# Designs tried in a protein design chat: VHH binders against Leucine-rich colipase-like protein 1 (LRCOL1). Part 14

Target 1, 137 residues: Leucine-rich colipase-like protein 1 (LRCOL1), of Homo sapiens (Human) (a6ncl2)
Amino acid sequence: GYGPQKKLNLSHKGIGEPCRRHEECQSNCCTINSLAPHTLCTPKTIFLQCLPWRKPNGYRCSHDSECQSSCCVRNNSPQELCTPQSVFLQCVPWRKPNGDFCSSHQECHSQCCIQLREYSPFRCIPRTGILAQCLPL
Short names: E, the ipSAE of ESMFold2; O, the ipSAE of OpenDDE; V2, 0.75 times the mean of E and O plus 0.25 times the DockQ between their complexes.

## First folded at step 10 (VHH; framework vhh_7nfr_2)

Design p03 (from n05 with W105S V106W; at its last look DockQ between E and O 0.02; V2 from the best seeds 0.00; counts 0 for: pae O 4.4 > 2, placed apart)
Fold by OpenDDE, look of step 12:
Structure p03 (fold): chain B 137 residues (1-137), chain A 121 residues (1-121)
Amino acid sequence: as target 1 above (137 residues)
Amino acid sequence: QVQLQESGGGLVQPGGSLRLSCAASGFTFSSYHMSWVRQAPGEGREWVSSISGSGGDTYYADSVKGRFTIARDNVKNTLYLLMDSLKSDDTAVYYCAKDSYPEGSWDYDYWGQGTQVTVSS
């Protein structure tokens, strides 16, 4: 008996589902889960130019693997800096101290303003390199 | 305001045990996964353990598996880390971290100040 052909609906994986590549996710973002060092689909975010977290050693990185944080972000310069990976997750719920949305990094104390979704209001977040994981390397 | 405060760190000999606590406030504690993350001197932050909001699921780094036990008391809004058979390599500042989302797909949005654990002969 031909078992029901599981229609491999190549459907993009939803948020929270295990992934290996960004393209596997509907959000086009596959990052490390906070529960375990496993990569899961995360909400789509638009990365703006967040000020990079400096490595303790102050050195530049070109790839996430070069950073102990496993996170490399670009600053306004062509230079990438290592940032803590945890910054990305911290940014999701963050708003301005006054609860308002921001439209630019300069409006935020963190000097980091991101959109969690396309056409969503910008939110001020702490300096994080986590968004770098969702950027094409 | 979300607050996390770690305690219970200290100096112990190899093979010793410690119990860390993290007092949480300012959010629905039981709705979020909680984690312990540590940072050794000169090293980056390392994930140690996580526990689901309900406490039903626990996860451990390979380096601590079998030695550490994560637990939580949702009535007391407290996260615990029982550390047995401590090794020198366990020396670090241990941080309590709140997951950003109940689904556990997010990184940590809040951290405690950390508690120092030193394992030395």
Scores: ipSAE 0.032, ipTM 0.337, lowest interface PAE 4.4, mean pLDDT 69
Fold by ESMFold2, look of step 10:
Structure p03 (fold): chain B 137 residues (1-137), chain A 121 residues (1-121)
Amino acid sequence: as target 1 above (137 residues)
Amino acid sequence: QVQLQESGGGLVQPGGSLRLSCAASGFTFSSYHMSWVRQAPGEGREWVSSISGSGGDTYYADSVKGRFTIARDNVKNTLYLLMDSLKSDDTAVYYCAKDSYPEGSWDYDYWGQGTQVTVSS
């Protein structure tokens, strides 16, 4: 015969309903679709893929996979942020040019952040000497 | 012609607060980093705090970190220094300084005339 009228179908949930497995959803797609920690029944892409939402550039991250750019690095921020990759698909932090203000060596392209005089701010400065050490001029 | 004019200094007891202002004209204020530098009588100049042109990055000398706050208003072309928990060691003339970065030779190219801050116990 025909199945019972009261038998629940796990694929019955609509978009936006909480889920734990893909098959609970009409879309057959149970994934993260926002910054919220819960998985929800979510539409597949036009290519029928069940993909999690990824963070735009500028959002805080802990792993490259959280980002649309696939790049989670620390640049001029106290925390890692989703950042555009280079044109050659390299995920490297941007660094400040010589002369710009800085708080640490790591912020600078030169890897050298020092205060040359008592009245000066800390600046990114070219490394001195053949050994490329971070020393004052 | 670049002009920088500080104001807001005065006499304050230890633990008191002051707000310094620096009115800027004669250049595109938002394009340049700005700094506060102070000088006690008979002593050399000492860097206090700096802020990027956009206002997004701020920097402080260890001696003032946690007590002073630098800010800028790029609409009013004004730089500020908010000073809290003032100590006798903070007594100095405070100068507003325009940085040459991103142009020039990585130094200050213009200074204000200064405003006196006196913290007396």
Scores: ipSAE 0.550, ipTM 0.870, lowest interface PAE 1.4, mean pLDDT 82
ESMFold2 (binder alone), look of step 10: mean pLDDT 83; pTM 0.838
OpenDDE, look of step 10: ipSAE 0.026; ipTM 0.350
ESMFold2, look of step 12: ipSAE 0.484; ipTM 0.854
ESMFold2 (binder alone), look of step 12: mean pLDDT 83; pTM 0.838

Design p04 (from n05 with V106Y; at its last look DockQ between E and O 0.08; V2 from the best seeds 0.00; counts 0 for: pae O 10.2 > 2, placed apart)
Fold by OpenDDE, look of step 10:
Parts: C-alpha cells; structure tokens; sequence
Structure p04 (fold): chain B 137 residues (1-137), chain A 121 residues (1-121)
C-alpha cells in the first residue's frame, strides 16, 4: 500500500532553499553551512562518530580497535570502556543542557545542536566535521 | 569557586601575532576540556578552538585553522591561544570557556571576562 503521500505543503521551503527554522523546510531540517554562513533546507541526517566522552557502560578496553564499536572511552572511573558511537541527529529538536529544546542550530553559539553521546545532555558544538557535522551529508 | 581570567589581548597589525592566556582556578583543570570563544562587535559568539583535558586533542574553527594554536599547561592551570597571521576579522573579545562536564565537549558552564584583540592597520 502506497503510504499517504505527504501533501507537499507548498508553503514549505525545498531542499537547498534558505531557511531559519527547521519548520520552514519540507524536510523539517534547516542546517548551517559553515563555509557559507547561511542556513539551508536539507535532508535529515545521522552522523555517528567516536567521541572521547565518559560513558559508564560497556566493557574494558585500551584502544578503539578492541571495541566492536571502535570506541574506547573513559567512564566515571579511570577505566576505559567500549561504548557506542556518539550520535549526531541533524535537524531534531533536541533539548539543551538547561532543559530547553533546540529549535534551530542558530540557538547555539556554535550553530550546531546535537547529542554527542547516549544519556548525555544535548550540546552546542562547533560547526565542524571533527566531532560532528552540522552540514548536509 | 571557578575562576577564569584571560590576558594577552591588545592591538596588533595585520599579519601580527598574539598569545592569549587564561588562568584557571577552582576546579581540577586537567579534567576538563577548555575552549576559546570570541565575539566581534555586533556579532554572536564564535567558537575558535578547543583542547582536551590532557592536551592530546585539539580542534579549530575553519576560520583560524593553520593560524591559531591552542595549548595548555596543566601544571600551571593555564590555557593558551597562539594567534599568528592575524587578520582584521580576528578582532573580537576572546573568552576562555570551561566545559561543563569532565571529559565533555563544547558545553560551557564558566567563562572568563574576556580579553580584547584588535587587529588594525
């Protein structure tokens, strides 16, 4: 069965069009281009990366290569544990560390609002691909 | 009480160099990632650079990459920013920022008062 064709809300901006809020886009995704300081509608994306976070779950490790996830990070103890890769969900209304939701990347000084690890507060991070990409993939 | 105090700002010509320092106290300095953030007049805050607690990992904004170097001395509880090849666009108040969580990134709970950097001919 053909799922209900999402009525192209003609009022929404298409991919590649300038935007300020996620809701302006048909994709519900408005992201900043770090190379060009403007925001454009883009598809939602997920970026996975191993970050040097403290995570209390997993098993002991010494190197990233020892982990199936390729992520060896320190927990609250001096021990390093295998942990899932940190997840950056682009264009999602995340909650900021103060409990407020991110409605757009512009709410962050870095212009990038993401969750860097599981069970962690959502954080504003730099607009770079080093930790997370706030750009369309 | 956490304290961050920036210094080393000033007036410099284009192409010049400056070294900023941030003296930290009131927390276990080596346990926290540190960052430099700047704010130009009439503009929002812009992330400049970050360094891990151990100093092993460094990160830079594209605008300063290759020109700026972040460093830290965990014995002296001091964060540094070496700025080379300065441009007019680098003019801003530069702030030292402490990460909110040990081993966390880019969530800041404390800021210094800032130091003014002016690049002008």
Amino acid sequence: as target 1 above (137 residues)
Amino acid sequence: QVQLQESGGGLVQPGGSLRLSCAASGFTFSSYHMSWVRQAPGEGREWVSSISGSGGDTYYADSVKGRFTIARDNVKNTLYLLMDSLKSDDTAVYYCAKDSYPEGWYDYDYWGQGTQVTVSS
Scores: ipSAE 0.006, ipTM 0.269, lowest interface PAE 10.2, mean pLDDT 71
Fold by ESMFold2, look of step 10:
Structure p04 (fold): chain B 137 residues (1-137), chain A 121 residues (1-121)
Amino acid sequence: as target 1 above (137 residues)
Amino acid sequence: QVQLQESGGGLVQPGGSLRLSCAASGFTFSSYHMSWVRQAPGEGREWVSSISGSGGDTYYADSVKGRFTIARDNVKNTLYLLMDSLKSDDTAVYYCAKDSYPEGWYDYDYWGQGTQVTVSS
């Protein structure tokens, strides 16, 4: 008969409504599904998985996990962006051109970050000479 | 013509603070990296700190890290060096320098005249 007690499935939210728990949603899936930072009731995949939406390439990010590519790196920009992985499934960060300031060898396209003079900052410098040498920092 | 003019130097006791300024003109300030370099009496010039054209990246010599802060105001075309916890070893003439990057070679292309910082008790 009639019984609106706590055992009934009440207060199910539709797709797009704010939520904090999966159980609030008719889909039983409460996750991030857009650029908005809060969780919303979201459809599950055809394999019944509740997956968060992830950012496409070119979107601003702070962590690899935000990106569809699983790669959040600085790439020709002052900020980190979701970026495609290389052909070897490597998340390749943007590297600085010769002459730019740096703190470590790996920041540079040349893999060489040195201080040429005591009054100079550390810079990305081309490797030169027969052995393509770079001095340690 | 490019002009760089430092100011804000002076006499300060150990542990004190100073703010140096460098007024820039004659070029598109925000397009160029800038540096502070100092020269103690009888010594060569020593790199202190650098900042990217946008202001987004900052770099410090180990001797000043944690005590000095470089900043720039791209609206006022001014470079700053905030100096805290000053020591006698910081006594020097401080120069601002315009970097040639991104358009030039691996060096500074213009220097200011310098401002004296003296730390003594």
Scores: ipSAE 0.531, ipTM 0.867, lowest interface PAE 1.5, mean pLDDT 82
ESMFold2 (binder alone), look of step 10: mean pLDDT 84; pTM 0.844

Design p05 (at its last look DockQ between E and O 0.11; V2 from the best seeds 0.00; counts 0 for: pae O 2.1 > 2, framework grips, placed apart)
Fold by ESMFold2, look of step 10:
Structure p05 (fold): chain B 137 residues (1-137), chain A 123 residues (1-123)
Amino acid sequence: as target 1 above (137 residues)
Amino acid sequence: QVQLQESGGGLVQPGGSLRLSCAASGFTFSSYHMSWVRQAPGEGREWVSSISGSGGDTYYADSVKGRFTIARDNVKNTLYLLMDSLKSDDTAVYYCAKDSYTPEGYWVDYDYWGQGTQVTVSS
């Protein structure tokens, strides 16, 4: 029990984290998944083979191929993000869900970025009221 | 058990610098947003800075923009606050806090707090 493997067992990485070896990943899959030279922890298929991992919506990207949606665009952000793709293969805007951190109203799906408490960060919150104004609940 | 332990506080003169650290354990550090919050003597807690789980996005209160830098090391499970150009208004206990946010939109703000580290800016 006191062998070197106990330190390796503490390094169980999730999907999308950088890795060098399959054993670092909870999925036991460490594969190349972008144009960059980096290997990342990826999911396994139903046939227990490592999948290429692609970024979900909202992740920063440099190329369309990094995204599950095949859309890497700069809509309302200083950085390119993975966004949804329509049935007509057009990239559509993606915005942060309620509760996520934000700097401006337009980053949020709700179009509402406020600080509810002095000790809280600015977050996307649901809009309230008949007027589409940003008010705390 | 989630544990957050701050360190690096101390006494500095105005214009000085400090680096705060927060050692995290008991959860998957890289999956969660983290924040620094401070409490000046006799006052309520005030948000200072936040960082996304990946470290790709950082956020700052207006009072500290350009002077403080938040960072994280997801290999060492450590959150940092690099504090430059300190002034007397920065005197406070500084807490690291774990965010409860999930992509499903549920949040309670912070679900775990450290014990805090004292920063005192005085000549």
Scores: ipSAE 0.592, ipTM 0.881, lowest interface PAE 1.0, mean pLDDT 79
Fold by OpenDDE, look of step 10:
Structure p05 (fold): chain B 137 residues (1-137), chain A 123 residues (1-123)
Amino acid sequence: as target 1 above (137 residues)
Amino acid sequence: QVQLQESGGGLVQPGGSLRLSCAASGFTFSSYHMSWVRQAPGEGREWVSSISGSGGDTYYADSVKGRFTIARDNVKNTLYLLMDSLKSDDTAVYYCAKDSYTPEGYWVDYDYWGQGTQVTVSS
């Protein structure tokens, strides 16, 4: 499971709350929920991009900017650690079978279009076993 | 022996254009998807573009979409990357990569890489 979430800033929407843009969420992640055709705040996840070298996953952090993943959260630890750039899957109606190249979640039968590696193309991924990325709205 | 050799890199001003080439040998070129991956100094590798074995399907990172065009000549065993409207952020070593797929057609990694060609965008 995901470690304890950062204390909710009352000025931002929490996980599971309806959102229109990433900035509305404390997690800075607003994506489509697979259970409802609505965009909801999700745990911290960002679109995978090539970022300047920073602390890799598993290192102690105090800010998201310290991490290669741009994600600093508690991960079943008393300390805040750099975590992967992915969280639980958020998907939309399907078209392409698993494994195909994609540009959006909508193209995939799995309802999940994910970049598995920073140097790999986006591909349709099963809704199990892989964490989703927060894509631009 | 599989070989990939990039060329066409250089220094260009912002807004300029370059064409990269990758000469491939040692495998059935048309049977494999090919990709361009770049790495800027102090940064990780970043996927740029991919093209199917036949050349019928092309894919681009959002950062280069509309500016870059991937192509291939399966007769010449050559992969290309046409880069237009270049930006400073495009400065990187550009690598040609052979895609590796499972029998089921799932991408798993790149099994061969070129040595890379330097692209520098600077005023």
Scores: ipSAE 0.061, ipTM 0.532, lowest interface PAE 1.9, mean pLDDT 74
ESMFold2 (binder alone), look of step 10: mean pLDDT 79; pTM 0.799
ESMFold2, look of step 12: ipSAE 0.453; ipTM 0.837
ESMFold2 (binder alone), look of step 12: mean pLDDT 79; pTM 0.803
OpenDDE, look of step 12: ipSAE 0.042; ipTM 0.463

Design p06 (from n05 with H33Y V106I; at its last look DockQ between E and O 0.14; V2 from the best seeds 0.00; counts 0 for: pae O 2.9 > 2, framework grips, placed apart)
Fold by ESMFold2, look of step 10:
Structure p06 (fold): chain B 137 residues (1-137), chain A 121 residues (1-121)
Amino acid sequence: as target 1 above (137 residues)
Amino acid sequence: QVQLQESGGGLVQPGGSLRLSCAASGFTFSSYYMSWVRQAPGEGREWVSSISGSGGDTYYADSVKGRFTIARDNVKNTLYLLMDSLKSDDTAVYYCAKDSYPEGWIDYDYWGQGTQVTVSS
């Protein structure tokens, strides 16, 4: 994603990060993707050809066409995100896996966003017990 | 096998700057979130900042937002903390820590020995 803080550019941007030059990307591919407003770092084939790239689930989007899933919806998020599509072609919410950083319970697949220790940020954790409670492990 | 070695701490005046480094070995550095955690004298540990394996996402405690910058160099296997506008409240031992995420969801699994930062006149 884009991230809120300015990052030190060490010339090793990952797939899906904005770029202006090929050299900024770990893949050495910075190409125009018709689905995104900017050039983005994209994968490269074994024949050194830059591949077009669509955003996986969880990435910020503005249009369905930007997403591998063809689903760009606002599910429990302040911004639209790429989400999975069900067998019945319905866009389903993307939720963060256990261990991921979070700000609210609904961001997490587990529906549990808590601070495990004084020295850790809030993280998604699995629910415990028969009635699924958000308790620190 | 996993080794984390911090350096770059020292004595600095209020408003000053420091750059901490953490040399990492014994694991695939680029695969894991890395964090800085600090411990002030007589206090418990406090999370400071975290960075994703690629460096694409960074996270900061409210107490350091806008003043500290976390960075990593995946070629040199080195984690950095660039500290600006230092205050006396920033005096602490600073540890780098390997997160188990995304391969696991348990908190930190390895820690360095720490480097002392002292902010005083």
Scores: ipSAE 0.248, ipTM 0.635, lowest interface PAE 2.9, mean pLDDT 78
Fold by OpenDDE, look of step 10:
Structure p06 (fold): chain B 137 residues (1-137), chain A 121 residues (1-121)
Amino acid sequence: as target 1 above (137 residues)
Amino acid sequence: QVQLQESGGGLVQPGGSLRLSCAASGFTFSSYYMSWVRQAPGEGREWVSSISGSGGDTYYADSVKGRFTIARDNVKNTLYLLMDSLKSDDTAVYYCAKDSYPEGWIDYDYWGQGTQVTVSS
């Protein structure tokens, strides 16, 4: 989820500066670079490509509503197919997610504590049809 | 039929306190997580707090930690939110929500109509 927008602080760090928590950054986004063990302030980005997976299918589709997964995506093919929910979270590295409630990344085996929806508690969740970078905590 | 009805909202000064209630019916109340969600004017929905069916586990948004307390009475089928040290930023419509457990993520299948909380000097 997007979560609430945090207030800007004059002491906030800019993009590319080292950080430990999202709140330290003007972007409200402190993430570990997948290629480097350093946490840096990065632009906040969240994409919801597919709704949560319900039932698997791989049939041709033209829009999300045709799919049981509510996910119609062109998957390395000329045609669009109903696909399972897939998630890319930039809060790496991943460990074993268990779906438990969390208050920080460190509490999660996934090392990613995210709010799936603005009205939901934060959880340690497996990769699900959400492309997210620096989800708010 | 599932029904949720919030009450207890009102106008309060900064630093004041309120207690919200949510009367639940139409389902086994103690079997479900219950949550409070609020929506400020011009803003999206914001999760506030959740409590497990038994009441043994409670969760809070960072914005309300230390100030708000969620509780429930499973005999009375009632959810509560004790709000202390209220701030202007707490002004919102507060909704009671029934959680749809045990799904892989948090979601709600029923909502109340909401109760208005206004914090203003």
Scores: ipSAE 0.038, ipTM 0.432, lowest interface PAE 2.9, mean pLDDT 72
ESMFold2 (binder alone), look of step 10: mean pLDDT 83; pTM 0.840

## First folded at step 12 (VHH; framework vhh_7nfr_2)

Design q01 (from p05 with G53W; at its last look DockQ between E and O 0.16; V2 from the best seeds 0.00; counts 0 for: pae O 2.3 > 2, unsure alone 64.0 < 65, placed apart)
Fold by ESMFold2, look of step 12:
Structure q01 (fold): chain B 137 residues (1-137), chain A 123 residues (1-123)
Amino acid sequence: as target 1 above (137 residues)
Amino acid sequence: QVQLQESGGGLVQPGGSLRLSCAASGFTFSSYHMSWVRQAPGEGREWVSSISWSGGDTYYADSVKGRFTIARDNVKNTLYLLMDSLKSDDTAVYYCAKDSYTPEGYWVDYDYWGQGTQVTVSS
């Protein structure tokens, strides 16, 4: 709904304002632009398309349309995740980027899942050196 | 202003149960990983449990695995730690900690901590 804005219900809303219909927005684009499920006035692409924000790789999904990659698959996880897609439309195995939480080396793109400090969780960290060794904690 | 407020600590007997809560405000709670960290008397801080931004993945230190359950409510912006089968070793101040990692960002560590809540298990 509209608060005490002293405006008519015309296409006056700027980027980031809550909306329900495209025509409420100056951009004529009312779509999801974050992980949160509410719609906001959003810029169109350079091809003038009003596209919803889609989940990056590693996010939990139920349908491939939720993912930037168009791949929602169950790889090495108890739940479906957004995974990369090859140029031949094949979904590739997703592995966690550096900094994300992990429980085993194999979950990480770096193949290194380490607890750096006693108070830190286990995280994927970069390998270092010419021998690409992962140092345990 | 990011604020983390722990509650639910107290004195319990061995084998007892306790539920800790952490009310979060001042940031988009559902976009960040969260953790519980504890500090026993005379010890350094020790990681206890972590949960992904969505609640889909949970992680536990070996010392608490099978006894503690981490959970989050992204509607109420609240993090929980359900503690069962408590032992004297679990006596500590428990802290709620916000992780700054996102899939779009660089690797980081905790950027905000609560003030902590005392859990005491008699021995």
Scores: ipSAE 0.579, ipTM 0.871, lowest interface PAE 1.2, mean pLDDT 81
Fold by OpenDDE, look of step 12:
Structure q01 (fold): chain B 137 residues (1-137), chain A 123 residues (1-123)
Amino acid sequence: as target 1 above (137 residues)
Amino acid sequence: QVQLQESGGGLVQPGGSLRLSCAASGFTFSSYHMSWVRQAPGEGREWVSSISWSGGDTYYADSVKGRFTIARDNVKNTLYLLMDSLKSDDTAVYYCAKDSYTPEGYWVDYDYWGQGTQVTVSS
């Protein structure tokens, strides 16, 4: 599972603080908060090397540039596959919705355990439940 | 109106213990998961612990696991944090936070926070 990565950078804005650019945030992620329409520093939840989705995922790749989505990541298989940037790539398909706490994907009904906030525990979420907006457009 | 009020903070020596309380009002306390979050000077907010609505499940950050105990009394509408074996690194403002859920039942954030209570661990 993901562990909380806390990089202490006093010159950057913390999670939940207003931002305009990704670089302003300690997380290097400035996006719309789930609770407010404002742009706030948000935890980095996906690989930033990925670009917007274009064609179906599942293709074998060794580099991001090989993918139509410009996103090559290791999923649940031993091989790297082309995937869309907007999906939590470490998650498996959603099974049953719940708000249970978890520390690993296997603990979740959705088999998707993520830390939505740096100041929050890992939560079970649907695989397609969160849209990440911290990648270069 | 939702209100969360922390108490129980103070100055303690390393190895000491504290018990924090959070008095909740303005919502059905027993229907929501609750959490403790702390913020040290110059640092971001850090998750400490969470407890399920029923109290049946508890979760802890690795930094406090084995030392802290989260509990709740749904009759008294109170959240607790028992802190044992306190360290200097535990020095922070501790906040009580109410979990926020989407209509579909997905956790997304904390929608309400207390004012916080200061915990200082120093020799």
Scores: ipSAE 0.042, ipTM 0.430, lowest interface PAE 2.3, mean pLDDT 70
ESMFold2 (binder alone), look of step 12: mean pLDDT 79; pTM 0.797

Design q02 (from p05 with S30R G53W G56D; at its last look DockQ between E and O 0.06; V2 from the best seeds 0.00; counts 0 for: pae O 4.0 > 2, unsure alone 64.3 < 65, placed apart)
Fold by OpenDDE, look of step 12:
Parts: structure tokens; sequence; C-alpha cells
Structure q02 (fold): chain B 137 residues (1-137), chain A 123 residues (1-123)
């Protein structure tokens, strides 16, 4: 497995500080719990800068399954690493705590269910505070 | 620095119950998802259960669903596995595992394991 990577960015909050937005954060930051925004945190290896979910044609999504986005990773270089993101069908759609669809990273949580191996059980990982999707297989 | 130590295993009869514990140290326990994985004799590792960092979400393998309960105490830095209605097929070494992520923050596997605790279900 991989451990969290520390990224140095003077414009970001320090390691362990709470983050509500991807733009404030760096590797290993404390992501605010969407359900309890000032109580519990989840460390993130990299806090992704993701564009809003869009359909392939550029229109806004009504459901996660029809969406794609681009997430950019801030590193120590001036170059942003951006990857296209699409909601994986095996993932639970991003939702607000009240069950509504998300409009921003801060309000979202989801559960990604992935299968590491063909005959292995699915593993579901909950995500909160960031708008991301599971890695495609 | 990271340490996971399982306990609570033992010999139990079919239909019996056990409670496993995993004492965690060397990391911010409350911030990480945790899992139980078991390995039966002659078989590979099998995922058993996982729990979110907050404890709000729990996941179970079909083979243990309805019988096992995963829990955690983030104050005590302890992971638990309550095992009820144990079967012979539950015989295995049970490992406490810390979930690992890619540099991008995606879950991939486990980065730390305990030494395991033996659970034997036999008449």
Amino acid sequence: as target 1 above (137 residues)
Amino acid sequence: QVQLQESGGGLVQPGGSLRLSCAASGFTFRSYHMSWVRQAPGEGREWVSSISWSGDDTYYADSVKGRFTIARDNVKNTLYLLMDSLKSDDTAVYYCAKDSYTPEGYWVDYDYWGQGTQVTVSS
C-alpha cells in the first residue's frame, strides 16, 4: 500500500489542519466531516481540485452516473496534474448529508465500492468533504 | 511506529461467540478506516469486515453478514469484531488491518497489519 504523501504548498493549510475546500488543502490535511464539520476529520493524501460534475457534452449533471469531471492534483511543481474523473457505477452517488445531490465538494459524501481482484469481495470506502470518485477498474 | 495488536482469539464450539480486539497505536486511529481480514489454513487472505473512520459505515463479507459486527472505539484506539454464531469455516487467523491509499487518496489495500489472532471453531 501507499502512505500519505506530504506536499509543500505555502498557500495551503498546514498538515493536520481542517480543510473544507480542496483549494485550501494539501496532502495529509484534515478533511472536515460533512456530517460534523467541526468535530472529526479524515486525512487525505492529496486534496484534489476537481471541476464540477458535467455531462460529456458540458451540461450539468442530474445524476452521478452521467457525469464526468477533471480533478487536478497540486504538487510541489508549478504543473498541475489533472485527471479526468467519472463516477464509477459501483460507487454510491455523491450526496449531501440530507440525501440530496451535491453541488459542491464541501457538502458531499459518498461510498466507493471497488473490487481489487476478480474473485475478491467489493470494498466500499466512504468519502466525505471532497468531490471524487473511485478509480475505474 | 504504527502498531496493531489483535487479541481475543481462541477455541470455541460451533454456535459460540468471540470478541476480537485490535489495539492501535502510532497513528491517528480515529482518522482511518479499519478492516478485519482472515486467513484460513491453506487458503488466501479473505476480507471479513471494514468500518469507516467515524464508525458510521460498516461493511461485511457475505460469509459473515448477520453474524459478525465490526465496531471501534476511537477514544481507546481499539477496533473490535464481535463474532456470533461461529462456524467451523470461520476458523482462521484474524488480522487487524489499516486501510491504505494511493498518493492521490484512493483506497487500494492495507499498509499495516497486526500479527493476527487465531480463531478456532471446533467441536
Scores: ipSAE 0.029, ipTM 0.322, lowest interface PAE 4.0, mean pLDDT 67
Fold by ESMFold2, look of step 12:
Structure q02 (fold): chain B 137 residues (1-137), chain A 123 residues (1-123)
Amino acid sequence: as target 1 above (137 residues)
Amino acid sequence: QVQLQESGGGLVQPGGSLRLSCAASGFTFRSYHMSWVRQAPGEGREWVSSISWSGDDTYYADSVKGRFTIARDNVKNTLYLLMDSLKSDDTAVYYCAKDSYTPEGYWVDYDYWGQGTQVTVSS
């Protein structure tokens, strides 16, 4: 023509290469395949479906569709996270498991956030009874 | 084989700045929390700062809050510590530490440490 020609991207990109459209990939499948928001050339499933990977609970998200649970909500934090879905299809709060980093007791499933050693970060720890630094509340 | 290699330490005057780097290899860096821990001469190791696997959440010891900034680059597999307004009390060997926590597994604290990089603040 009479303007800049738009070249068709050949289906030359291999698995794991960045892409914007399915046609760029030998697999004809350009979707999210990891925690990074970038779309990558991805293998289709055994049933020949080009399906995006979806995030487990606790992962940061922007839309419900990013989450395996279909729940992307504020979890008493400034950022939205993937949270569990109840039997009644309602999004419920997610709290951090034991061992994860924390700033406050309420972030933790155990309701206990302490620094066990001077060289350790603050972590969610299990309450093991009256001897724990977090007494039952 | 997990390797953590710190760099960027040195001699600096009080009020100065340094940027520490930790190059990580031999594990899936973006899946693990990371920390900086320091050890002053004749003292035990002291937690400085931690960052979640994604980089979304950062944590600081009270002694460095507002002066230090932890960051990570999950593409380059590198952990950073930007240190501003350095004081003589910040003189220490700074270690990069890999956290053992996973959502699906056991946790113990750190399972791997770097060799450390010396930071000396003196005038």
Scores: ipSAE 0.597, ipTM 0.887, lowest interface PAE 1.0, mean pLDDT 82
ESMFold2 (binder alone), look of step 12: mean pLDDT 79; pTM 0.799

